VH-VL binders against Myosin phosphatase Rho-interacting protein (MPRIP). Designs and how they scored, part 9

Target 1, 108 residues: Myosin phosphatase Rho-interacting protein (MPRIP), of Homo sapiens (Human) (q6wcq1r43to150)
Amino acid sequence: KPIYGGWLLLAPDGTDFDNPVHRSRKWQRRFFILYEHGLLRYALDEMPTTLPQGTINMNQCTDVVDGEGRTGQKFSLCILTPEKEHFIRAETKEIVSGWLEMLMVYPR
Below, E stands for the ipSAE of ESMFold2; O stands for the ipSAE of OpenDDE; V2 stands for 0.75 times the mean of E and O plus 0.25 times the DockQ between their complexes.

## First folded at step 3 (VH-VL; framework fv_ofatumumab)

Design b5 (from o12a with heavy chain S57D; at its last look DockQ between E and O 0.79; V2 from the best seeds 0.00; counts 0 for: pae O 6.1 > 2)
Fold by OpenDDE, look of step 3:
Structure b5 (fold): chain C 108 residues (1-108), chain A 120 residues (1-120), chain B 107 residues (1-107)
Amino acid sequence: as target 1 above (108 residues)
Amino acid sequence: EVQLVESGGGLVQPGRSLRLSCAASGFTFSSYSMHWVRQAPGKGLEWVSTISGSGYDTGYADSVKGRFTISRDNAKKSLYLQMNSLRAEDTALYYCAKDYPYDEGYFDYWGQGTTVTVSS
Amino acid sequence: EIVLTQSPATLSLSPGERATLSCRASQSVRSYLAWYQQKPGQAPRLLIYDASNRATGIPARFSGSGSGTDFTLTISSLEPEDFAVYYCQQYDYWPLTFGQGTRLEIK
């Protein structure tokens, strides 16, 4: 069951923000859906039949932190998992604050 | 049907200013990033500027940064390009182009362009 | 910036022949590569996006392939209306950049 959702920008996989060359990589607009079982899915659109491009298991998340220091982008978050870091950002402070509230309960 | 119609081009002297407009129809304008791309006579395509659907994000080519300003009015479904301190090398056909989808960075629809000529 | 180099500069072929156009990136752009067609006196038209997806209304004779740094646009059997200039464009990095173009002319 979906419990939260909306459009966000996602940094490309493999982006190393410590590398100046990677800082110029474009973020991609994706529709994110958080499910009650802890999976965070993102896809090209909000349609239920659209196949997800990726899924973040929030149950394995170790931390959710502000991403501006790492990415240089306002209203960004870093989701830390054992596998890798995921960087997302919103267009407004209000939107990213909403996501932070929903995601910050998962870190273990 | 998606329609993009540019206007505002003309002949100007170096150092002068010009404002281009693009009237959009046939799609939800505010949902998509919009772009300006130019083409000098007999030359290839060059990206000039981008603005996100909401207008929060803008980008510029180094060749125009500090001189050009992109903006939009979503209520009027219009895109603008304010060009200051024009140079001879700014002479080109200027296209407005629609992003697909949102802010992907490629252009699924183009206008027919408006010509800007900078000459003394 | 990412430099896209297209080859050949000019390609001379006859209707019915197969056309192969190349686009090489100075560094990987993954699959974020588009192809455009521009006929004389007309605005560019989107042919391919994400390296291999045909845009709406594009004939099946057009196909795109490749990833990373090497990309190819193929026209399986040329029609008279296919003779034009073709551009590749990357959208993985800012600034957005185009190749210099390949002119496909009739032999």
Scores: ipSAE 0.022, ipTM 0.689, lowest interface PAE 6.1, mean pLDDT 92
Fold by ESMFold2, look of step 3:
Structure b5 (fold): chain C 108 residues (1-108), chain A 120 residues (1-120), chain B 107 residues (1-107)
Amino acid sequence: as target 1 above (108 residues)
Amino acid sequence: EVQLVESGGGLVQPGRSLRLSCAASGFTFSSYSMHWVRQAPGKGLEWVSTISGSGYDTGYADSVKGRFTISRDNAKKSLYLQMNSLRAEDTALYYCAKDYPYDEGYFDYWGQGTTVTVSS
Amino acid sequence: EIVLTQSPATLSLSPGERATLSCRASQSVRSYLAWYQQKPGQAPRLLIYDASNRATGIPARFSGSGSGTDFTLTISSLEPEDFAVYYCQQYDYWPLTFGQGTRLEIK
């Protein structure tokens, strides 16, 4: 069941912030929905008929940390899982703070 | 039906300012990133600037950074480009363009353009 | 920035023929490549997005292919209205950039 949602920017899969070429990569604006069972999924818009672009299993999350040092982008977070790092960014401090509160409960 | 109508173009001298407008209709304006793209006479297309649906994120081509300011008024469904310190190389047809599906960086609808001519 | 190089600069063909237009990126843009058609005195029209997906209302004779650095727009059987300038555009990186165009003209 959905417990939180909103628009965020997602760094494309495979972005390597140590590679200077990748630092100009366009982030993808996606609508994120967090479900009560720890599934975080994202899609091109908020409409229920839109096919999701992907998911993040927050039950596998090992840490949620500030992302600015890695990404160079304000209001960014890094979601660490054993399989890969996910980088998200909000447009305002208030939005990213709300997401941090919701996501910070998952690291093991 | 999506419509984009640019206005505010004209003939101006170098160093002067001009403000372009784009009136949008037929879609939820505030949900979409909007763009300015220009085309110099007889030349190809050049991206100029982007603004997110909320208005908080903006981007500019290096050739206009510091001189041009993109803005939007979501209540009026209007996009703007404030162009300061105009140069001859800014002479072009300026298009307003709508992102699709919302902020991917390609453009499904374009206006007819408004012409800016910068010359002495 | 990403430079997109289109070839040929001009393609001269007759109605009913197959057109093949090339776009080459200076570095990989993955599949984030769009194609536009521009007729004289008109704004560009979106044909293809994500390298291969036809935009709404675009006839089936238009198709796109490729990924990474090499992309192709194919028009399987030219109609008279298809003689125009075609631009590719990448959206994987800032700044957004366009190719210089291919002019498709009547032979």
Scores: ipSAE 0.577, ipTM 0.891, lowest interface PAE 1.6, mean pLDDT 93
ESMFold2 (binder alone), look of step 3: mean pLDDT 94; pTM 0.954

## First folded at step 4 (VH-VL; framework fv_ofatumumab)

Design s23 (from b2 with heavy chain S57D)
Fold by ESMFold2-Fast, scan of step 4:
Structure s23 (fold): chain C 108 residues (1-108), chain A 120 residues (1-120), chain B 107 residues (1-107)
Amino acid sequence: as target 1 above (108 residues)
Amino acid sequence: EVQLVESGGGLVQPGRSLRLSCAASGFTFSSYSMHWVRQAPGKGLEWVSTISGSGYDTYYADSVKGRFTISRDNAKKSLYLQMNSLRAEDTALYYCAKDYPYDEGYFDYWGQGTTVTVSS
Amino acid sequence: EIVLTQSPATLSLSPGERATLSCRASQSVRSYLAWYQQKPGQAPRLLIYDASNRATGIPARFSGSGSGTDFTLTISSLEPEDFAVYYCQQYDYWPLTFGQGTRLEIK
């Protein structure tokens, strides 16, 4: 069952923030849903029938850290997994704080 | 069903201000990013500004940063462009455009535009 | 900013012929490229998005292809209503940018 959800911006797959050109990439606005079993899924909208575009397995998450220094974007987080870094950002401090609280229970 | 109607254009002298409006209907306005795109007489299209559905995120072309402000009133289903310190190079037909599906950066519906002429 | 260069500037063809329009980006925009049609006195109309997906209501004779820096819009058999100006647009990077347009005119 879903335990948390909301609109966030996702850095496009393959974005390298050490490359100055990539810092101008348009982030993708996606609806994120965190499920009780630790899957964080995102899709084009909040409709249950909309196909998910991707999944982040929070059970594999090693850390969730502030992303602003790395991305240059306010209210961003870096979700670290062994295979890849995921960057998300919120529109407000309150939204990113809520997500940080929900995601921080997973790092091992 | 989806309609976008621009207004507020006119003839204005350099250095003056003008406010454009776009009235939207036929869709859930607050869910969609909205855009202003302009076209100078006989020229191509130039993106001017974008605002997210919530109004929290705004983006501007370098040519208008510090002079133009995009805003929206979701209760009134209206998009605005406040244009200050106008220059001759701002002369164009200004289109209001709707994102698709929500905030991808391409535009499925456009208004018919409102003409802004900056001349002495 | 990403510069999009369209070629040719003007393409003169007859109804029934195949039209091929080019759009080249100064650096990769992956597949984040749209095509629009604009007729005199009208607002642009979305034709293609994500390089190859037809927008709702767009006839099958319109097709898009390409990725990275090289994109093509093809009209398989021109109808009289297809003579217009065509613009490409990228949305991979801020600022959003358009090509300068290709005018498709009757021979």
Scores: ipSAE 0.772, ipTM 0.924, lowest interface PAE 0.7, mean pLDDT 93

Design s24 (from b2 with heavy chain S57T)
Fold by ESMFold2-Fast, scan of step 4:
Structure s24 (fold): chain C 108 residues (1-108), chain A 120 residues (1-120), chain B 107 residues (1-107)
Amino acid sequence: as target 1 above (108 residues)
Amino acid sequence: EVQLVESGGGLVQPGRSLRLSCAASGFTFSSYSMHWVRQAPGKGLEWVSTISGSGYTTYYADSVKGRFTISRDNAKKSLYLQMNSLRAEDTALYYCAKDYPYDEGYFDYWGQGTTVTVSS
Amino acid sequence: EIVLTQSPATLSLSPGERATLSCRASQSVRSYLAWYQQKPGQAPRLLIYDASNRATGIPARFSGSGSGTDFTLTISSLEPEDFAVYYCQQYDYWPLTFGQGTRLEIK
């Protein structure tokens, strides 16, 4: 059922990138799994039995955009949903490009 | 049992270089961020540098940026700190520390440290 | 950078007494704070993480509390082996920073 997966960094909840202090916040390293029906789950590690810390329903996603301008961090993406913005980043350009391709099929 | 063993410290003159090593065992080394933390004689702890499990991401304290380079060899289960342009203020016991659970920024295991003394 | 200030610098107590150690942050670090114990000639040992979670193998007499800017490490009834230096550390922001330490000494 999983179609894509990998380690990404997640901006902590409540991070305000317009606040200079928040720009030095440490992002959280989480294992992300995208499932074939559009659920994007993240957890503390890559074990299938590890309970998720959160989920993003990509079927509700309105856009996936480059996040570098907002976050100041290279290889970051903003996942826009009606409820909130989710910011993730990858360690390399290749990793973020792969995730962008997989996530861009969902925006409605 | 998790073990971290540092080596490579010594007495050096200002402006010279040293390379510290940390040999890790007892855990899946490549899955964990690793850190260097130092402690000057009789003083407190100072974070120096962090490297992600993959080795792609590194962070440095402002006091060492441009002079120190953290690296790792996951096949050899080893962490390194290349220290260039050493200053008297770099004199400290240098600890290798393991992140927990993977990359949170606090340290569940530490090595015993290797001493670096920078003096003229 | 986030500055952590520990107080008191030195705390003199006897075995069996309660120890209360303070750590104050210059800005909120939420709950991203750890406590370490260091004995002379030894590496630091993790006691508490996420402000209040005891690390594996740490005795129940150690407890952490607080959030935001004010944090406390409590040792409910001191044992002889507890006399050491204690450091707090935040990991909410880069760079990672430690407090200057509180030395717990036997009276």
Scores: ipSAE 0.751, ipTM 0.923, lowest interface PAE 0.8, mean pLDDT 93

Design s26 (from b2 with heavy chain S57E)
Fold by ESMFold2-Fast, scan of step 4:
Structure s26 (fold): chain C 108 residues (1-108), chain A 120 residues (1-120), chain B 107 residues (1-107)
Amino acid sequence: as target 1 above (108 residues)
Amino acid sequence: EVQLVESGGGLVQPGRSLRLSCAASGFTFSSYSMHWVRQAPGKGLEWVSTISGSGYETYYADSVKGRFTISRDNAKKSLYLQMNSLRAEDTALYYCAKDYPYDEGYFDYWGQGTTVTVSS
Amino acid sequence: EIVLTQSPATLSLSPGERATLSCRASQSVRSYLAWYQQKPGQAPRLLIYDASNRATGIPARFSGSGSGTDFTLTISSLEPEDFAVYYCQQYDYWPLTFGQGTRLEIK
């Protein structure tokens, strides 16, 4: 059951923000859906027939922090999991604020 | 059927301004990033500017930063390029181009272009 | 910015021959590379995206390959309508950049 959803930008896999060249990488616009028991999935678009491209298990999330200092991008968040760091960003303050509210219930 | 029709090109003196328009039809305009790409006479393609579907994000080639402004009117299904402080090197055919599938940065449809000549 | 170098600048061939066009990037663009065809007086036409995916309506004789910094567009058996200018374009990094083009001309 989906509980939240919307368009966000995702930093491409393998992006190293300590590498100045990678800071000019084009982020990927993806449709994100947060499901009732903590899976956050993203896909190319919001169509039901479109296969998910990836999943972030929010039940394993250790923290959700501001990403601007790390990425150089406004309205960006870093989702910390033991497996890896995930960087997402929104186009507006209102959008990122809504996502932060929904995602902040998970960190342990 | 997707159609993109550019207009607003013409002959203009250096230092002056010109506004290009692109009328879009045949797709859900507000869902797609849109682009301006130019081509100088006898030369190759040069990306000029991109605007996200929402209009919140814009990107520019270094050669036009601070002089050109991309904008869109989703209700009118129109894309614009405001060109200020024009230079001889801005002389080109200006194409409006549609992203595919939404915001990947490559272009599945192009208009036929509108010609901008910057000359004294 | 990422510089794309296309070679050769001009390729002279006859109908029925195989054409192989090269595009090299100054840094890895992974697989975020597209190919376009442009005929005189016409807008460019998308041929290939994501290095190897053929765009809708593009004939099977066109194929793309490569990843990282080295990419190839192949036309298996040239038709008369294939003589045109071909451009590669990367979309992994801002700014978006095009190669300078390869002109495919009839011998």
Scores: ipSAE 0.779, ipTM 0.926, lowest interface PAE 0.7, mean pLDDT 93

Design s28 (from b2 with heavy chain S52T)
Fold by ESMFold2-Fast, scan of step 4:
Structure s28 (fold): chain C 108 residues (1-108), chain A 120 residues (1-120), chain B 107 residues (1-107)
Amino acid sequence: as target 1 above (108 residues)
Amino acid sequence: EVQLVESGGGLVQPGRSLRLSCAASGFTFSSYSMHWVRQAPGKGLEWVSTITGSGYSTYYADSVKGRFTISRDNAKKSLYLQMNSLRAEDTALYYCAKDYPYDEGYFDYWGQGTTVTVSS
Amino acid sequence: EIVLTQSPATLSLSPGERATLSCRASQSVRSYLAWYQQKPGQAPRLLIYDASNRATGIPARFSGSGSGTDFTLTISSLEPEDFAVYYCQQYDYWPLTFGQGTRLEIK
């Protein structure tokens, strides 16, 4: 059931981008997999036996917006859910564009 | 077995350049962030630079920003540090270090280092 | 940048004694803190990562604890080979930073 996958950088939990100190936090490199049922999972690596570290339910996503203005980081996206804002970024424009295309089908 | 072997250090005058190399073996080099860490004589450890496995992202200590360039050649399994406009305070033993598990920012393996002395 | 302050600068103990080394961060680094051992003429050796996880091959006498700004490395019963310099390092923020080191010496 996986439909898309790849390495992305995830902003650490509790990062406040309005706090100048938090803008220098090291983002975590994680392997992300998007499933047909709308679950976006991330784990330490791409191995099938590696336990997931977190899951974003894209079926609850309200919007996917450009994150560069908020984070100060190029190629970043904000995934908005009622629970929480999730910030991810790619190392290249091509990678972030591919993810934006796949994730933009979910916002209600 | 993981091995990291540095080379390229030497004695150089202020304002000149040196290029350090690190030859890696025993792991899938392209999957791991790599780092340069230095240690001045009788002093502690100072992080210098990081490059991601892809080579797309690089990071530098403020003391070397604009003068040093980290790079890698994944086909050759080699890490490099191009050091320009060298200063006396760049005098140190330079270590190549491997990230663990991939890009967390701590170092499970270190080379033995290569000595850089910047002196008139 | 995040400043890590280690104390004491020098700790003088005898084999068989318990060593307690401190590392304090200027801001919370959560649990993103590692400890290294360095012997004269050698590269550093990873001991502890994520504040409390022992690296592969590290003897059980080494343990790490703490979170936020206050961290401790404990060696429960010193062996002769443990007399070395110990460094803490944070990886929660760029730039990556090390403490100044604690030298553990024979009394």
Scores: ipSAE 0.755, ipTM 0.925, lowest interface PAE 0.9, mean pLDDT 93

Design s5 (from b2 with heavy chain S31T)
Fold by ESMFold2-Fast, scan of step 4:
Structure s5 (fold): chain C 108 residues (1-108), chain A 120 residues (1-120), chain B 107 residues (1-107)
Amino acid sequence: as target 1 above (108 residues)
Amino acid sequence: EVQLVESGGGLVQPGRSLRLSCAASGFTFSTYSMHWVRQAPGKGLEWVSTISGSGYSTYYADSVKGRFTISRDNAKKSLYLQMNSLRAEDTALYYCAKDYPYDEGYFDYWGQGTTVTVSS
Amino acid sequence: EIVLTQSPATLSLSPGERATLSCRASQSVRSYLAWYQQKPGQAPRLLIYDASNRATGIPARFSGSGSGTDFTLTISSLEPEDFAVYYCQQYDYWPLTFGQGTRLEIK
């Protein structure tokens, strides 16, 4: 069951923010849906028929931290999992604040 | 069908301003990033500016930063480019272009273009 | 900014021949590369996106390949309507950039 959703920007996989060239990479705008079972899925749009492009398992999340210092981008968050770091960004402070509130319940 | 119709081009003196418009129809305008791309006479394509569907994010080529402002009115299904402090090198055909599928950065539909000539 | 270099600048061929157009990026753009066709007096037309995906309505004779820094647009058997200028464009990095174009002309 979906419990939260919205457009966010996702840093492309393999982006190395310590590499100056990668800091100008175009982030991918995706529609994110957080489900009651803890999966955070993203797809090209909000249509139910659109296949998901990826999933972040929030049940495995170890931390959700501010990402601006790492990415150089305002309103960004780092979602840490044992598998990898995921970087997402909102277009406004209000949007990122809402997502932070929803995601902060998962870290263990 | 998707249609993009540019207007507002003309002959203008260096240092002056022009505002370009693009009227969109045939798709859900507010969901798509929109772009301005220009082409100087006999030259290649140059990306000028991008605006996200919401209007919150804007991006500019270095050659136009601080002089040009991209904006949109989603209720009117219109895209704009406010061009200030125009220079001779801004002379070009200006295309309005639609992103595909939404905000990837490549363009599935283009308008016919509107001509901007900057000369004394 | 990522510089895209297209080669050759001009390619002279006859209908029925195979055309191979190159686009080289100054840095890896992964697969985030598109190809456009532009005929005189017309707006560009999207041919290929994500390096190898054919856009809707584009004939099967057009194909794209490559990844990283080296990309190719192939037209397997030229038709008279294919003689035009071709541009590559990357969208992996800001600013978005185009190559300088390859003019495909009748021999």
Scores: ipSAE 0.740, ipTM 0.923, lowest interface PAE 0.9, mean pLDDT 93

Design s51 (from b2 with light chain Q27E)
Fold by ESMFold2-Fast, scan of step 4:
Structure s51 (fold): chain C 108 residues (1-108), chain A 120 residues (1-120), chain B 107 residues (1-107)
Amino acid sequence: as target 1 above (108 residues)
Amino acid sequence: EVQLVESGGGLVQPGRSLRLSCAASGFTFSSYSMHWVRQAPGKGLEWVSTISGSGYSTYYADSVKGRFTISRDNAKKSLYLQMNSLRAEDTALYYCAKDYPYDEGYFDYWGQGTTVTVSS
Amino acid sequence: EIVLTQSPATLSLSPGERATLSCRASESVRSYLAWYQQKPGQAPRLLIYDASNRATGIPARFSGSGSGTDFTLTISSLEPEDFAVYYCQQYDYWPLTFGQGTRLEIK
């Protein structure tokens, strides 16, 4: 069951924020849906028939922190998992604040 | 059927302003990033500006930053480019272009363009 | 900014021949590269996106390949309507940039 959803920008896989060139990379606009079972899925659009492109298992999340210092981008968050760091950003402060509140229940 | 129709081009003297418009139809306009791309006479394509579907994010080529402003009116399904402090090097055919699928940065549909000539 | 260099600047061929057009990037753009065709007096037409995916309605004779910094557009057997200018474009980085174009002309 979906409990939250919306458009976010996702840093492309392999982005190295310590590399000055990579800081100019175009982030990917994806529709994110958070489900009751803790899976955060993203896809090209919000259509029910659109296959997901990726999944972040929030049940494995160790922390959700502000991403601006790492990415140089306003309204960005870093979702830390044992497998990797995921960087997302919103277009407004209000959108990122809503996501932070929804995602902060998971870190252990 | 997707259609993009540009207007507002013309002959203008250096230092003056023009406002370009692009009327969109045939798709859910507010869901898509929109772009302005220009082409100087006998030259190649140059990306000018991008605006996200919501209108919250805008991007500009360094050559136009601080002089041009991209905007949109989703209710009217219209894209705009306000061009201030025009220079001779801004002379070009200006295309309105639609992103695909939504905000990837490549363009599946283009308008026919509107001509801007900056000369004294 | 990422500079895209297309070669050759002009390619002179006859209908029925194979055309191979090159696009080289100053930095890796991974697979985020598109190809466009532009005929005189017309707007550009999307041919290929994500380096190798053919856009809707584009004939099978057009194919794209490559990744990183080296990309190729191939037209397997030229038709008369294929003589046009071809542009590559990267969308991995801001600003978005185009190559200078390759003009494919009839011999």
Scores: ipSAE 0.763, ipTM 0.925, lowest interface PAE 0.8, mean pLDDT 93

Design s52 (from b2 with light chain S31Y)
Fold by ESMFold2-Fast, scan of step 4:
Structure s52 (fold): chain C 108 residues (1-108), chain A 120 residues (1-120), chain B 107 residues (1-107)
Amino acid sequence: as target 1 above (108 residues)
Amino acid sequence: EVQLVESGGGLVQPGRSLRLSCAASGFTFSSYSMHWVRQAPGKGLEWVSTISGSGYSTYYADSVKGRFTISRDNAKKSLYLQMNSLRAEDTALYYCAKDYPYDEGYFDYWGQGTTVTVSS
Amino acid sequence: EIVLTQSPATLSLSPGERATLSCRASQSVRYYLAWYQQKPGQAPRLLIYDASNRATGIPARFSGSGSGTDFTLTISSLEPEDFAVYYCQQYDYWPLTFGQGTRLEIK
């Protein structure tokens, strides 16, 4: 069951923010949906028929931290999982604040 | 049927301003990033500016940063480029271009272009 | 900024021949590369995106290949309407950049 959703920018897979060139990478605009069971899915658009491009299992999330220092981008968050770091960014402070509230219930 | 129609080009003197418009139809305008791409006479394509569907994010080529402002009016389905402090090297055909599928950075539809000539 | 270098600058061929156009990036753009065709007096037309995917309505004779820094557009058997200027464009990095173009002309 979806509990939250919205457009966010996702850092492309393989982006190394310690590489100065990668800091100019174009982030991908994706529609994100957080489900009651803790899966955060993203897809090309908000249509129910659109296949998801990826899933972040928030049940495995160890922390959600401010991403600006790592990415150089305002309104970015780093979602830490044992598998990898996921970087997402909102276009406004209000959007990122809303997502932070929803995602912060998961880290353990 | 997707259509993009540019207007507002003309002959102007260096240091003056022009505002270009692009009227869009045939798609959900507010969902798509929109772009301005220019082409100087006999030269290649140069990306100028991008605006996100919401209008919150804007990007500019270094050559126009601080002089040009991209904007959009989603209710009117219109894209704009305010060009200030124009230089001879801004002389070009200016294309309005639609992103595909939404905000990837490549362009599935282009307008006819509107000609800007900056000359004394 | 990422510089895209297209070669050759001009390619002179006859209808029925195979055309191979090159685009080299100064740094890896992974597969975030598109190809456009531009005929005189017309706006560019999208041919290929994500290095190898044909855009809607583009004939099967057009194909794209490559990844990283080395990309190729191939036209398997040239038709008269294919003589045009071809541009590559990367969208992995800001700013978005185009190659300088390859002009495909009749021999």
Scores: ipSAE 0.747, ipTM 0.922, lowest interface PAE 0.9, mean pLDDT 93

